VH-VL binders against q96il0. Designs and how they scored, part 61

Target 1, 167 residues: q96il0
Amino acid sequence: APERGAERRDTAPSGVSRFCPPRKSCHDWIGPPDKYSNLRPVHFYIPENESPLEQKLRKLRQETQEWNQQFWANQNLTFSKEKEEFIHSRLKTKGLGLRTESGQKATLNAEEMADFYKEFLSKNFQKHMYYNRDWYKRNFAITFFMGKVALERIWNKLKQKQKKRSN

## First folded at step 20 (VH-VL)

Design O6
Fold by ESMFold2, fold request of step 21:
Structure O6 (fold): chain C 167 residues (1-167), chain A 120 residues (1-120), chain B 108 residues (1-108)
Amino acid sequence: as target 1 above (167 residues)
Amino acid sequence: QIQLVQSGAEVKKPGASVKVSCKASGYTFSNYYISWVRQAPGQGLEWMGWISAFSGDTNYAQKLQGRVTMTTDTSTSTAYMELRSLRSDDTAVYYCAREQIYNDKNFDYWGQGTLVTVSS
Amino acid sequence: QAVLTQPPSVSVSPGQTASITCSGDKLGSKYAYWYQQKPGQSPVLVMYQDTRRPSGIPERFSASNSGNTATLTISGTQAMDEADYYCQTWDDSTGYEVFGGGTKLTVL
């Protein structure tokens, strides 16, 4: 049974990733960007004899990845929907069709689009502020647990070193 | 299936405290906030505050500052709201609601409510 | 502090269109949310981010938000739509969640 690596996402019209991780991996590995969040998921390795502390760190990293993926997937989708609605509304106000003479979607020039970008950023400013604050808190917690796991591993190596010298 | 299940009704005297629980299931508890909202009989909804299930950070309504404490226990996926120095006008149904304060939906799931009656 | 004002009641005949307003300073520069509460029940989210409808909410529910006013619209109103309706947004300066006073919809 050959191991197959990650597949390139050729088409994902429904917004779901068609990424397939390797059947067996002894390491964490990084998949392709999710279509909606544009974030690359980490696929975590679960070792034999994972300690309770190591398990807690892995769960924290998994939950934080889920949290971050959800935020950016939602934000990107909202941005796309509101951009289309803004363009549609402004074209109707100007008495223009939704399609050009060539059949392409009509759009607004950069000066007209500046109003959309300003409004969207202003409307979502507080939410991004809370997201940034929570992002830093999560990364601090992850770093703290990484340190605790590192100390646990050092202690276990020293204990084995002492055991071998005393035997 | 996402659910928020609250503790049962309470009857209290003025000056006492009450602690209402809200047990969450069906989602990653630490990735969301819990808001508490109360409703006096025949009245509208009043937001009391929120707590982050990840960090324990809180934001309390000005009116309740100093009388309310919100906590979580991630091991049981449970949020708690304690209201101290109860008065008769604290008689209300107390709801917990799931919130991600930067989410596209706001209060998308609500507990069943907990009636707290404060009477002499 | 932000204040959301709703009419205390709205009455409509079955099959008619109900409109419930929610007024607040610069409300159109923020997102508005709507909740339905039937007697003895918890509130239920019926509209979010001004115009979006959650899965499971009938398409006869719609909403808008512009200027200082958000509006919840229920077309083809049915007896089961009789409930209290609350709008909600946030206060920019405090980050507090803010509810309107509620509107009792009566279907006669």
Scores: ipSAE 0.719, ipTM 0.869, lowest interface PAE 0.8, mean pLDDT 86
Fold by ESMFold2, fold request of step 21:
Structure O6 (fold): chain C 167 residues (1-167), chain A 120 residues (1-120), chain B 108 residues (1-108)
Amino acid sequence: as target 1 above (167 residues)
Amino acid sequence: QIQLVQSGAEVKKPGASVKVSCKASGYTFSNYYISWVRQAPGQGLEWMGWISAFSGDTNYAQKLQGRVTMTTDTSTSTAYMELRSLRSDDTAVYYCAREQIYNDKNFDYWGQGTLVTVSS
Amino acid sequence: QAVLTQPPSVSVSPGQTASITCSGDKLGSKYAYWYQQKPGQSPVLVMYQDTRRPSGIPERFSASNSGNTATLTISGTQAMDEADYYCQTWDDSTGYEVFGGGTKLTVL
């Protein structure tokens, strides 16, 4: 679950809201936090001589990013909607308005909100356990393929050295 | 468009096995689970189990343990359910349904169903 | 294991409000989901996470979940709403998905 950060890499000043990596970059790029998930997307570099193994690793990383963004976008939306509905219901029961005198959304004190947080955590506990389990499985798979790519690159370098000596 | 397309109806004898396929399209297959749900004629929905399209992890309903195997093929975005040692009470329509067990919409897309008839 | 109990049938006149209940131990501490199934068709999600309505489902569909009971409510019931309705949740101890027995809604 990556946290929100202020780090951004702008290629063009006018494109601050729509990040685009440099055209000739040979590196992955980290964009600004997504509005819905609060995760920073990675724009993956596609080398011209990408091996089948390198392609599998990149696809795995891309799919895992999509998966993670979907989870947190959905969870953040659910949390926000249920929090607002809980506050609205409790304010209605107390005979209070939805807005303060200043026009800001009314809220509940910390003890009153504790009931919401407890209920939300209870309803979503098992879901988060499955998410954490799947997150570890994905990170293990990514690390495993990163190791395989590293070995493939070492092997190719050694093969090129041996070929040069024999030629 | 998100779509789940299942294999055609099958007729089997008791003791045989059946393997139903579910071809997914329109989404990243490996990011979701597939649940299998069956419905005997005139009866309700019965959950059979799920499989992760990423890891191949499964969770099977207790009454089907030992008789069911669920698999996926990520290269074809296809899920499979095999039910062995068929009995006449396994006659049902078998559905696949898309699921992310930590998603806010459970069973949001369903296949068209596959009728499996088990009779002498 | 969790068990969800629904009435076998509910009858309503056209234009009236139909209510379909789903009872389960501590169901209000979990999310409830509702599916509509018309004859010869696959189930269709009509309500999720207790009170949420998917896109394309008419606003006359609503739902609630508190205590041990979730309720699907259809206001202004139409002939096209005649179907079987299933509630669904999960079992905390096994992780199994659990369906109610289904309720046949008849519009007379």
Scores: ipSAE 0.728, ipTM 0.876, lowest interface PAE 0.7, mean pLDDT 86
Fold by ESMFold2, last read:
Structure O6 (fold): chain C 167 residues (1-167), chain A 120 residues (1-120), chain B 108 residues (1-108)
Amino acid sequence: as target 1 above (167 residues)
Amino acid sequence: QIQLVQSGAEVKKPGASVKVSCKASGYTFSNYYISWVRQAPGQGLEWMGWISAFSGDTNYAQKLQGRVTMTTDTSTSTAYMELRSLRSDDTAVYYCAREQIYNDKNFDYWGQGTLVTVSS
Amino acid sequence: QAVLTQPPSVSVSPGQTASITCSGDKLGSKYAYWYQQKPGQSPVLVMYQDTRRPSGIPERFSASNSGNTATLTISGTQAMDEADYYCQTWDDSTGYEVFGGGTKLTVL
């Protein structure tokens, strides 16, 4: 019982971060949300007869997912840390403690927090414009190659249909 | 693990061109920008421009507009910087650096530098 | 166009605290970055986003950025900290990356 109880307790607390698709799947898989980015990763299927065009699309999708997950993981961390530092700095200036009498983290009111949001948005505005531009360029490229793959598959299907007639 | 390896030193005459390479490894090359930064002997760092390894978009320092061209080759994970119409004051060590322009770590990895000497 | 001004040199005794300033118009409304460069070597990132320290950089390195001035602070300065230090930010109007002129830290 203690060995089985230990295995159950270990597996129960450590959940979604270890997701792996079935080894023999013929489909892409959507995993649980990543702890840091809050984005659901796609686990891509690699067919044995993948065409060069299909390979290029899959690599582009994989690289774009990595890029986007890294951006949001970094931005979520930066926002959280700078918010906490802002709150602590303003509480210190007021001579207040970092914790309430109940032991909860002390916070600032909405008017005080508005200063943080304004400062954070201002510092990050132009760099986020680069992210948005790059995001649109990546989505355009992915959509373009999806269309090319779809046409390639339609053409191959028509060719296979004529092969069946000749057999 | 992450590494930027640059081409070797160059000696050039005034009016010539130089093309420095920067081969990246240990990360997804297309997901980052590459900046080029130069340093004349005994002087400070001077930013030259950046290039997106995904799109090829560039931003060149005004001083170098018309004389510099930056390119990438994603298949070899290599960035290139070409400086034309060389002058003696272009003598410097030229660095490539990986850039995270989205307000994260900026210039977090640097190449070893390439000395370009322009003399008659 | 943005300009970052640093003192040309700073001297400190071993074990003392060194402070290197970087001045620019409204620098505190942007992020500041710091690089260390030893003779014959490439620059190394030592502080980013005003106050953040990369993995592998000693805790004696710290930084701040407020108003028009960013400051790199090295407590318990050691002989190995002797180097040139550059601050860096960007220019809002052009998107150019901007370096300060550099500060030579001498540990006597």
Scores: ipSAE 0.732, ipTM 0.877, lowest interface PAE 0.7, mean pLDDT 86
Fold by ESMFold2, last read:
Structure O6 (fold): chain C 167 residues (1-167), chain A 120 residues (1-120), chain B 108 residues (1-108)
Amino acid sequence: as target 1 above (167 residues)
Amino acid sequence: QIQLVQSGAEVKKPGASVKVSCKASGYTFSNYYISWVRQAPGQGLEWMGWISAFSGDTNYAQKLQGRVTMTTDTSTSTAYMELRSLRSDDTAVYYCAREQIYNDKNFDYWGQGTLVTVSS
Amino acid sequence: QAVLTQPPSVSVSPGQTASITCSGDKLGSKYAYWYQQKPGQSPVLVMYQDTRRPSGIPERFSASNSGNTATLTISGTQAMDEADYYCQTWDDSTGYEVFGGGTKLTVL
């Protein structure tokens, strides 16, 4: 799924700069892609008068972001390491070196790499099944609390208007 | 930094129940599962089940279904395992372990174990 | 349901290479994990995802998983490596975690 994968494929050298949101921002921030997960972190704004319900929602979103970033960082690392191991194993079986004559890392052809992809997906099927189930449960919870916060804010605005008309 | 601390040893009679606690620290409790694993004296490890600290979803080993209940309290970062209708062959050390069910390190941190003795 | 079979014991001389096997149907199409347990202590993760070694585990520990067999290998075995070793995987149909019966490694 799009939210489980990288949001942006980066073709440039590793050059993601340190990110520092403004101290006095009144809005959430979307930072640069994380080096390991390729997900863009949200840097959350904490209002001075955050209600308990708003606090619950913010913490839920923060914890879910951490959880999702950790999953994709681990998955990307696993994929990268197993791909390298697969290539090394197949090159060794073929009697070839790990580097080409030009010094670049040797690779396998598309048919051979398709074998890796199929094996990796099969091996990690249960992992993705549990991840997908947990992802839906988290998104349901976040959406539910977003609705409750929206209703709370509407109700507070109505009560504030009522007080101003009464005073 | 990451630590799982379990409640103390217990002695129970057959037919009673036991509830073992596991207090977690040093990580975001709601982002992980907790597994319970037991080990009878001189025997191997036996997986009992897991619980999601986020959703409360559980998966219990078949032979224990109907006798085991796992819960969490996120406000105290504590997992609980209750085993009912105790029998003498339930005598074991009970471990909690942090679980990454997404096929990463799996059981990367373990509690110190809780000895439960069931005798008449 | 998945079953993991380990030899009950393995003996090696100090400095020699110990090899502990773990057999299970289609184990090579899943990940294998290894735990070390010393007497009176909790298990400790020593290898994960077939071949990965956690930080703090000596380089003399290695592992493989292919076909129906995972193998934990300890080169240059030391007296402190004497322990029970368990392999672990999962059952695809139930989601249950499955441990092998354990292997007592003796360093003579």
Scores: ipSAE 0.728, ipTM 0.875, lowest interface PAE 0.8, mean pLDDT 86

Design O6
Fold by OpenDDE, fold request of step 21:
Structure O6 (fold): chain C 167 residues (1-167), chain A 120 residues (1-120), chain B 108 residues (1-108)
Amino acid sequence: as target 1 above (167 residues)
Amino acid sequence: QIQLVQSGAEVKKPGASVKVSCKASGYTFSNYYISWVRQAPGQGLEWMGWISAFSGDTNYAQKLQGRVTMTTDTSTSTAYMELRSLRSDDTAVYYCAREQIYNDKNFDYWGQGTLVTVSS
Amino acid sequence: QAVLTQPPSVSVSPGQTASITCSGDKLGSKYAYWYQQKPGQSPVLVMYQDTRRPSGIPERFSASNSGNTATLTISGTQAMDEADYYCQTWDDSTGYEVFGGGTKLTVL
C-alpha cells in the first residue's frame, strides 16, 4: 500500500523567522519583517534565572506576538485575495479581459475601487473591532506584568543589598 | 494536530445543571475564542455563545442568558459550558468549536459533541 | 436579529450540480460560511468568507454571496456529498453568530 505522503498542510509557515540571534545575546532581538504579516518578530531572551513572573510575561508576549502575526498575515492575505476577486468580477461584468491590449494587468478606476474598499471595510469591521479590543487588553496585560516584573526585580535587588550589608 | 475533545454524554433531570468540558490541543489556546453550538435531535444548529480564551469575555445568546455560563482554564486549555435550570427542550448534542473571531471568523475546528439528555 | 433562511431540502442526481441558497437581510454585506454535517458527525467547515475553500475540501465545492443571498454550489455532486448543509453569518448589533435552518441534500 503506497504510503500516502502526508501532504503537509501549508500551515502558513509559523513565521519563525529563520533569524537566529547570537547565542550569547542577553537581549531581545528584532527579526526582519515577516513576508505575510509585515511585522518584525521579536526573539525573546530567556534568562538563566527566569522567575515564574518573568516566564509568564515572556509567554504572554510570545502568544501576543503569534496572535498579531496571525491576524496581520490573515488580513493581508484576505485583502489581497478579495481585491483580486473584486477586480476580476468587475472586469468580467464589463466584458473586459484581465489584461489590456498592451498586455498589462487590467485595473479598475478609483470609483470602482472605492466600492471595493467600502465593502471590504464593512465586511471586516466586526473582526477589526474584536481585534482592536483584544489588542488593547493584551497590551494592558503585558504592561501590567511588566510592572510586576519590574517590582519583583527591585525587591530582589533590595534583598540582595540587605544580605550584603548583613555579612 | 488541532483537536477539541469534549466530555462524555450526560443525563440530567429537569432543573439540574450540566457542565460540559472541551479540551483544546495543538494550538495556542489563549489566541482564539471558543463557541458553543447545540443541536436538538433532528433540528438545526443553534449558537449558544462564545468566550475569549484570553480575556474571558463572553457573549451569550439571548435565549440562554442567565442560564448559561462559559469559562476557560488556560492552564489546561479547557473550555467549559454550564447550562442551568435544564429543561426537556435542552436535550441536544452540544458542540464546542474554535472560532477565529478576528481572522476568518469561522468555526474551523469542532469537538466531537456531547449528548445531554434531560429526562424526568 | 439576523435570520438566515434555507430550503429544507435539495435533491440532485449524481454528477449534477447542487445549489443551496441561504437568504438573509443584507447578507451580501457580511461574510457567509457553510458547514457540512453528516449524520452522527460534527459539522465541518466547507466554505468560509463567501468564496474561500478550506484545505481538504474538494474543488467541486464553491460559494458566492451577493445581495441578500449566499449560494453553495456543488458541481458533479457525489453520493458522499449527501449531508445537511448550514449557512452561517453574524448579527452586527449583537455580535451573535447566526445559523440557517439547514438544508438536507439528497443525492438520488
Scores: ipSAE 0.864, ipTM 0.933, lowest interface PAE 0.6, mean pLDDT 92
Fold by OpenDDE, last read:
Structure O6 (fold): chain C 167 residues (1-167), chain A 120 residues (1-120), chain B 108 residues (1-108)
Amino acid sequence: as target 1 above (167 residues)
Amino acid sequence: QIQLVQSGAEVKKPGASVKVSCKASGYTFSNYYISWVRQAPGQGLEWMGWISAFSGDTNYAQKLQGRVTMTTDTSTSTAYMELRSLRSDDTAVYYCAREQIYNDKNFDYWGQGTLVTVSS
Amino acid sequence: QAVLTQPPSVSVSPGQTASITCSGDKLGSKYAYWYQQKPGQSPVLVMYQDTRRPSGIPERFSASNSGNTATLTISGTQAMDEADYYCQTWDDSTGYEVFGGGTKLTVL
């Protein structure tokens, strides 16, 4: 019997959405939600004459997107795994099977699940604090560079208008 | 492949400074933290501090406050740790490690270590 | 500051189960991590977030964290598992990372 290669499940696949925007598009595209993070990836447009400042902004946005995708994918996975482990542990302690007599997945009551949520939130509180802090910093940086790019574009348009008037 | 490659061994005199480098590759450098951990000969692991590769924010162990400075260069994906006013008890192997401070793993990748010897 | 206490050494016979404890105040309210370090090598993450095993770590490694104690369990211990093991968590007040003192596992 061919040994079914144990699918190494635990590497959060770098879920590069296989969504390919049309090659002739001059706009950013939003892909479908990622199956792990539930975030919709953005495919950033690259202008033919991308300035160094525009490139820097694009890179920052891409890195921040990757950062967010990874965080939420990991959080969702952690939550799901810990929830399952908690349920299994509690059912075992109660001497209950994982399935009811009707074949349904055994569940815990709302009070027991409240204990899980409290514990989960407590354990993940610091992580969320760091995430939120860095989220603000990243978005402020992005906004700042967006402003710079906007100013650069205005300046370039003004220079072009002046050259056209001088000829 | 994700790698952290540190600078070579250093021999310093008491009162001198040492700067250890840690070059990261195989991942988006700015999305992670770098922690520094040292280990004196025959001793356990001692956390020194971390730095955000994105913001440059730092958190240093209280014992090392005023003597340690951590920096990053995003253009080269390199982290630096400078330790000043070296003492004999600073003789240790110094490790850089990638820290997923808000994700699943802490210290998931380590450098090979840099031996710093402080001798008179 | 949070302090993690580990036994300095644990001995186990090949094929037996090794258990390494890490004690800290309210450790069960935080995540525990475990690192393996062999002589002359860098530490390697062997367990994260109390019970999770990284890819490439054998299934014989497991861990738990409850109350004030995290436990690393190595079932069917092999000679290659001989190493120093360190638990790690954080301090809530300072945000410092905290290591245990380390446990030398000897396979006899």
Scores: ipSAE 0.863, ipTM 0.934, lowest interface PAE 0.6, mean pLDDT 92
Fold by ESMFold2, look of step 20:
Structure O6 (fold): chain C 167 residues (1-167), chain A 120 residues (1-120), chain B 108 residues (1-108)
Amino acid sequence: as target 1 above (167 residues)
Amino acid sequence: QIQLVQSGAEVKKPGASVKVSCKASGYTFSNYYISWVRQAPGQGLEWMGWISAFSGDTNYAQKLQGRVTMTTDTSTSTAYMELRSLRSDDTAVYYCAREQIYNDKNFDYWGQGTLVTVSS
Amino acid sequence: QAVLTQPPSVSVSPGQTASITCSGDKLGSKYAYWYQQKPGQSPVLVMYQDTRRPSGIPERFSASNSGNTATLTISGTQAMDEADYYCQTWDDSTGYEVFGGGTKLTVL
């Protein structure tokens, strides 16, 4: 069963991922960066003989990926929009146009932009604190279930080795 | 279609407890917080606390510390708020709301509200 | 502790611009959110993160937040805009969500 790559473009008019994992793949796939979050999504393989514990781990990983993509998509959008609003507001206060004489978007120097970065970090401090705490809790849970799955697999392998020796 | 559907109205006596349910649908329940907000008749909105549907972490308003317990049941996508030692001034409509404590929209979906009346 | 103060009521004629203020210490250093509540209904988010409008909310709704004051502005006010309006932010020290006292908008 050779793997030829993902089917493309049939369903993706604009900001939607166009990557499709091969249908015969037995592995998780890491896709291209999502346009909104800049995160690389994992496309999860579902084995036919998945144990209840393995299923719980896969669902936990899927939900955590969705959660993380939502956060970074929102943060990226908020950052971009507030950056443009800040630049436009400061240019207007200075009585300057939105474009240079060359036609490029006018911008602020590094010292002026430092004010934006400080203000943005301050406004978003509490949100990042909750995100970081929840991120650690999710990673701890994932690691815990990864360990349980690993132990389940070695235990089943040892039982099969013991059964072969007995018979 | 994202929905939060709450349990029905309740009438309680002072000193009793009430437990209001909030069943969520149309989104990944474990990825959001649920806040509880109450509104006494003719009054404004008062935040009571939130709970993480993932971890069960809570943050309760100081006024309600020791009297409120919030829980979730991920298998049924349901949040619960229990308020104990009820007083007459706990008479209110109790709302659950989906909360994005680290996202763009704070309380973007609300339940229909549950009237709790506390009277002798 | 964060406190948000709103006027109890605002009256406007149809077609005019309504402005509802929300005052709090250093409110412009945080995000402000606005909710509309009609009688017998649940609140509905109408503005978020100071100036942003959710999809489905008419363009006549706008908002700002600077210094100690956030303002919800409804241009071309319609009878259907008659409702209670609440601003909301958070308390940095406790993480508590904080609502203003609410403003009853009357369209005469």
Scores: ipSAE 0.728, ipTM 0.877, lowest interface PAE 0.8, mean pLDDT 86
Fold by OpenDDE, fold request of step 21:
Structure O6 (fold): chain C 167 residues (1-167), chain A 120 residues (1-120), chain B 108 residues (1-108)
Amino acid sequence: as target 1 above (167 residues)
Amino acid sequence: QIQLVQSGAEVKKPGASVKVSCKASGYTFSNYYISWVRQAPGQGLEWMGWISAFSGDTNYAQKLQGRVTMTTDTSTSTAYMELRSLRSDDTAVYYCAREQIYNDKNFDYWGQGTLVTVSS
Amino acid sequence: QAVLTQPPSVSVSPGQTASITCSGDKLGSKYAYWYQQKPGQSPVLVMYQDTRRPSGIPERFSASNSGNTATLTISGTQAMDEADYYCQTWDDSTGYEVFGGGTKLTVL
């Protein structure tokens, strides 16, 4: 039985910018905008003595970043493809070619494009509602864990000061 | 590789409950939804509901309201579907599926299915 | 609740073009998805967002969605394409996912 080569479903290459922060940096770094999502990825710093709470916050931030990158990459791709398909379909219906006599890409007028935007927004409305809802939940969770980490750090500093005074 | 692996076949009596598991791997579990779909023998696909792996938010089909509970465990990347007060007409293959509810693809990966037989 | 209607069966000869329709109220204002299911197997996504084809799906598969009807088209139909096909969309009021009744494609 011939091995049906599992053709790797080309997951949109997570074009994680090959930006590498300096090895000795103790800070988060912001990379260049991603080619597909246009979002700037954050390279998160990992402390040598990362607490379980800090680790949980970092993971949540990383997962949320991945989530946002995927959403916007897919949204931009969908928009571009559907726009192109709409233009081609309308030009074909008009008996017009894809290129003008001057060799430029044929475009539709503003009124015709308004129909595209209306349809696109209608089809994607529910998708955007779910995204926005989850965006707020994620950011709330991140903010909450940031507060916890801040409190933990304050407490640890106070304990260290007490130990130094007792000695 | 992305996989959804479901628990094995179940045989239940009328009035009993069944809990089916769906273990996800190969992706960030919390970034997706899990939908459950069932198929009675020789019948079409019936959507049961979805759950957010991040928030635990659920949406259940009206027909199953009060009888179905969906849950997730992020530590094990596992989704669960519990169906209570089982009837003969609940005999079906139950599928979990990854749903990209706010992305391009819905139901892009499916479990292998779990046969639940309800017999007196 | 949104209802999707499919023909129960479609028959085509090898090499011919198969067309499977899915009718629903205002379906063209939503995205349509298509799934292939072979006997004893899980469904497989074959078309998404009306016209988009997942990686690994043959180019002979295409789809459209306009008005109240989505259509799955299989050009140059092969024996391996014999399966049940389901269209899917959502209900705007409830957020429920909705499947069509399914169409059995037979390649004669």
Scores: ipSAE 0.863, ipTM 0.933, lowest interface PAE 0.6, mean pLDDT 92

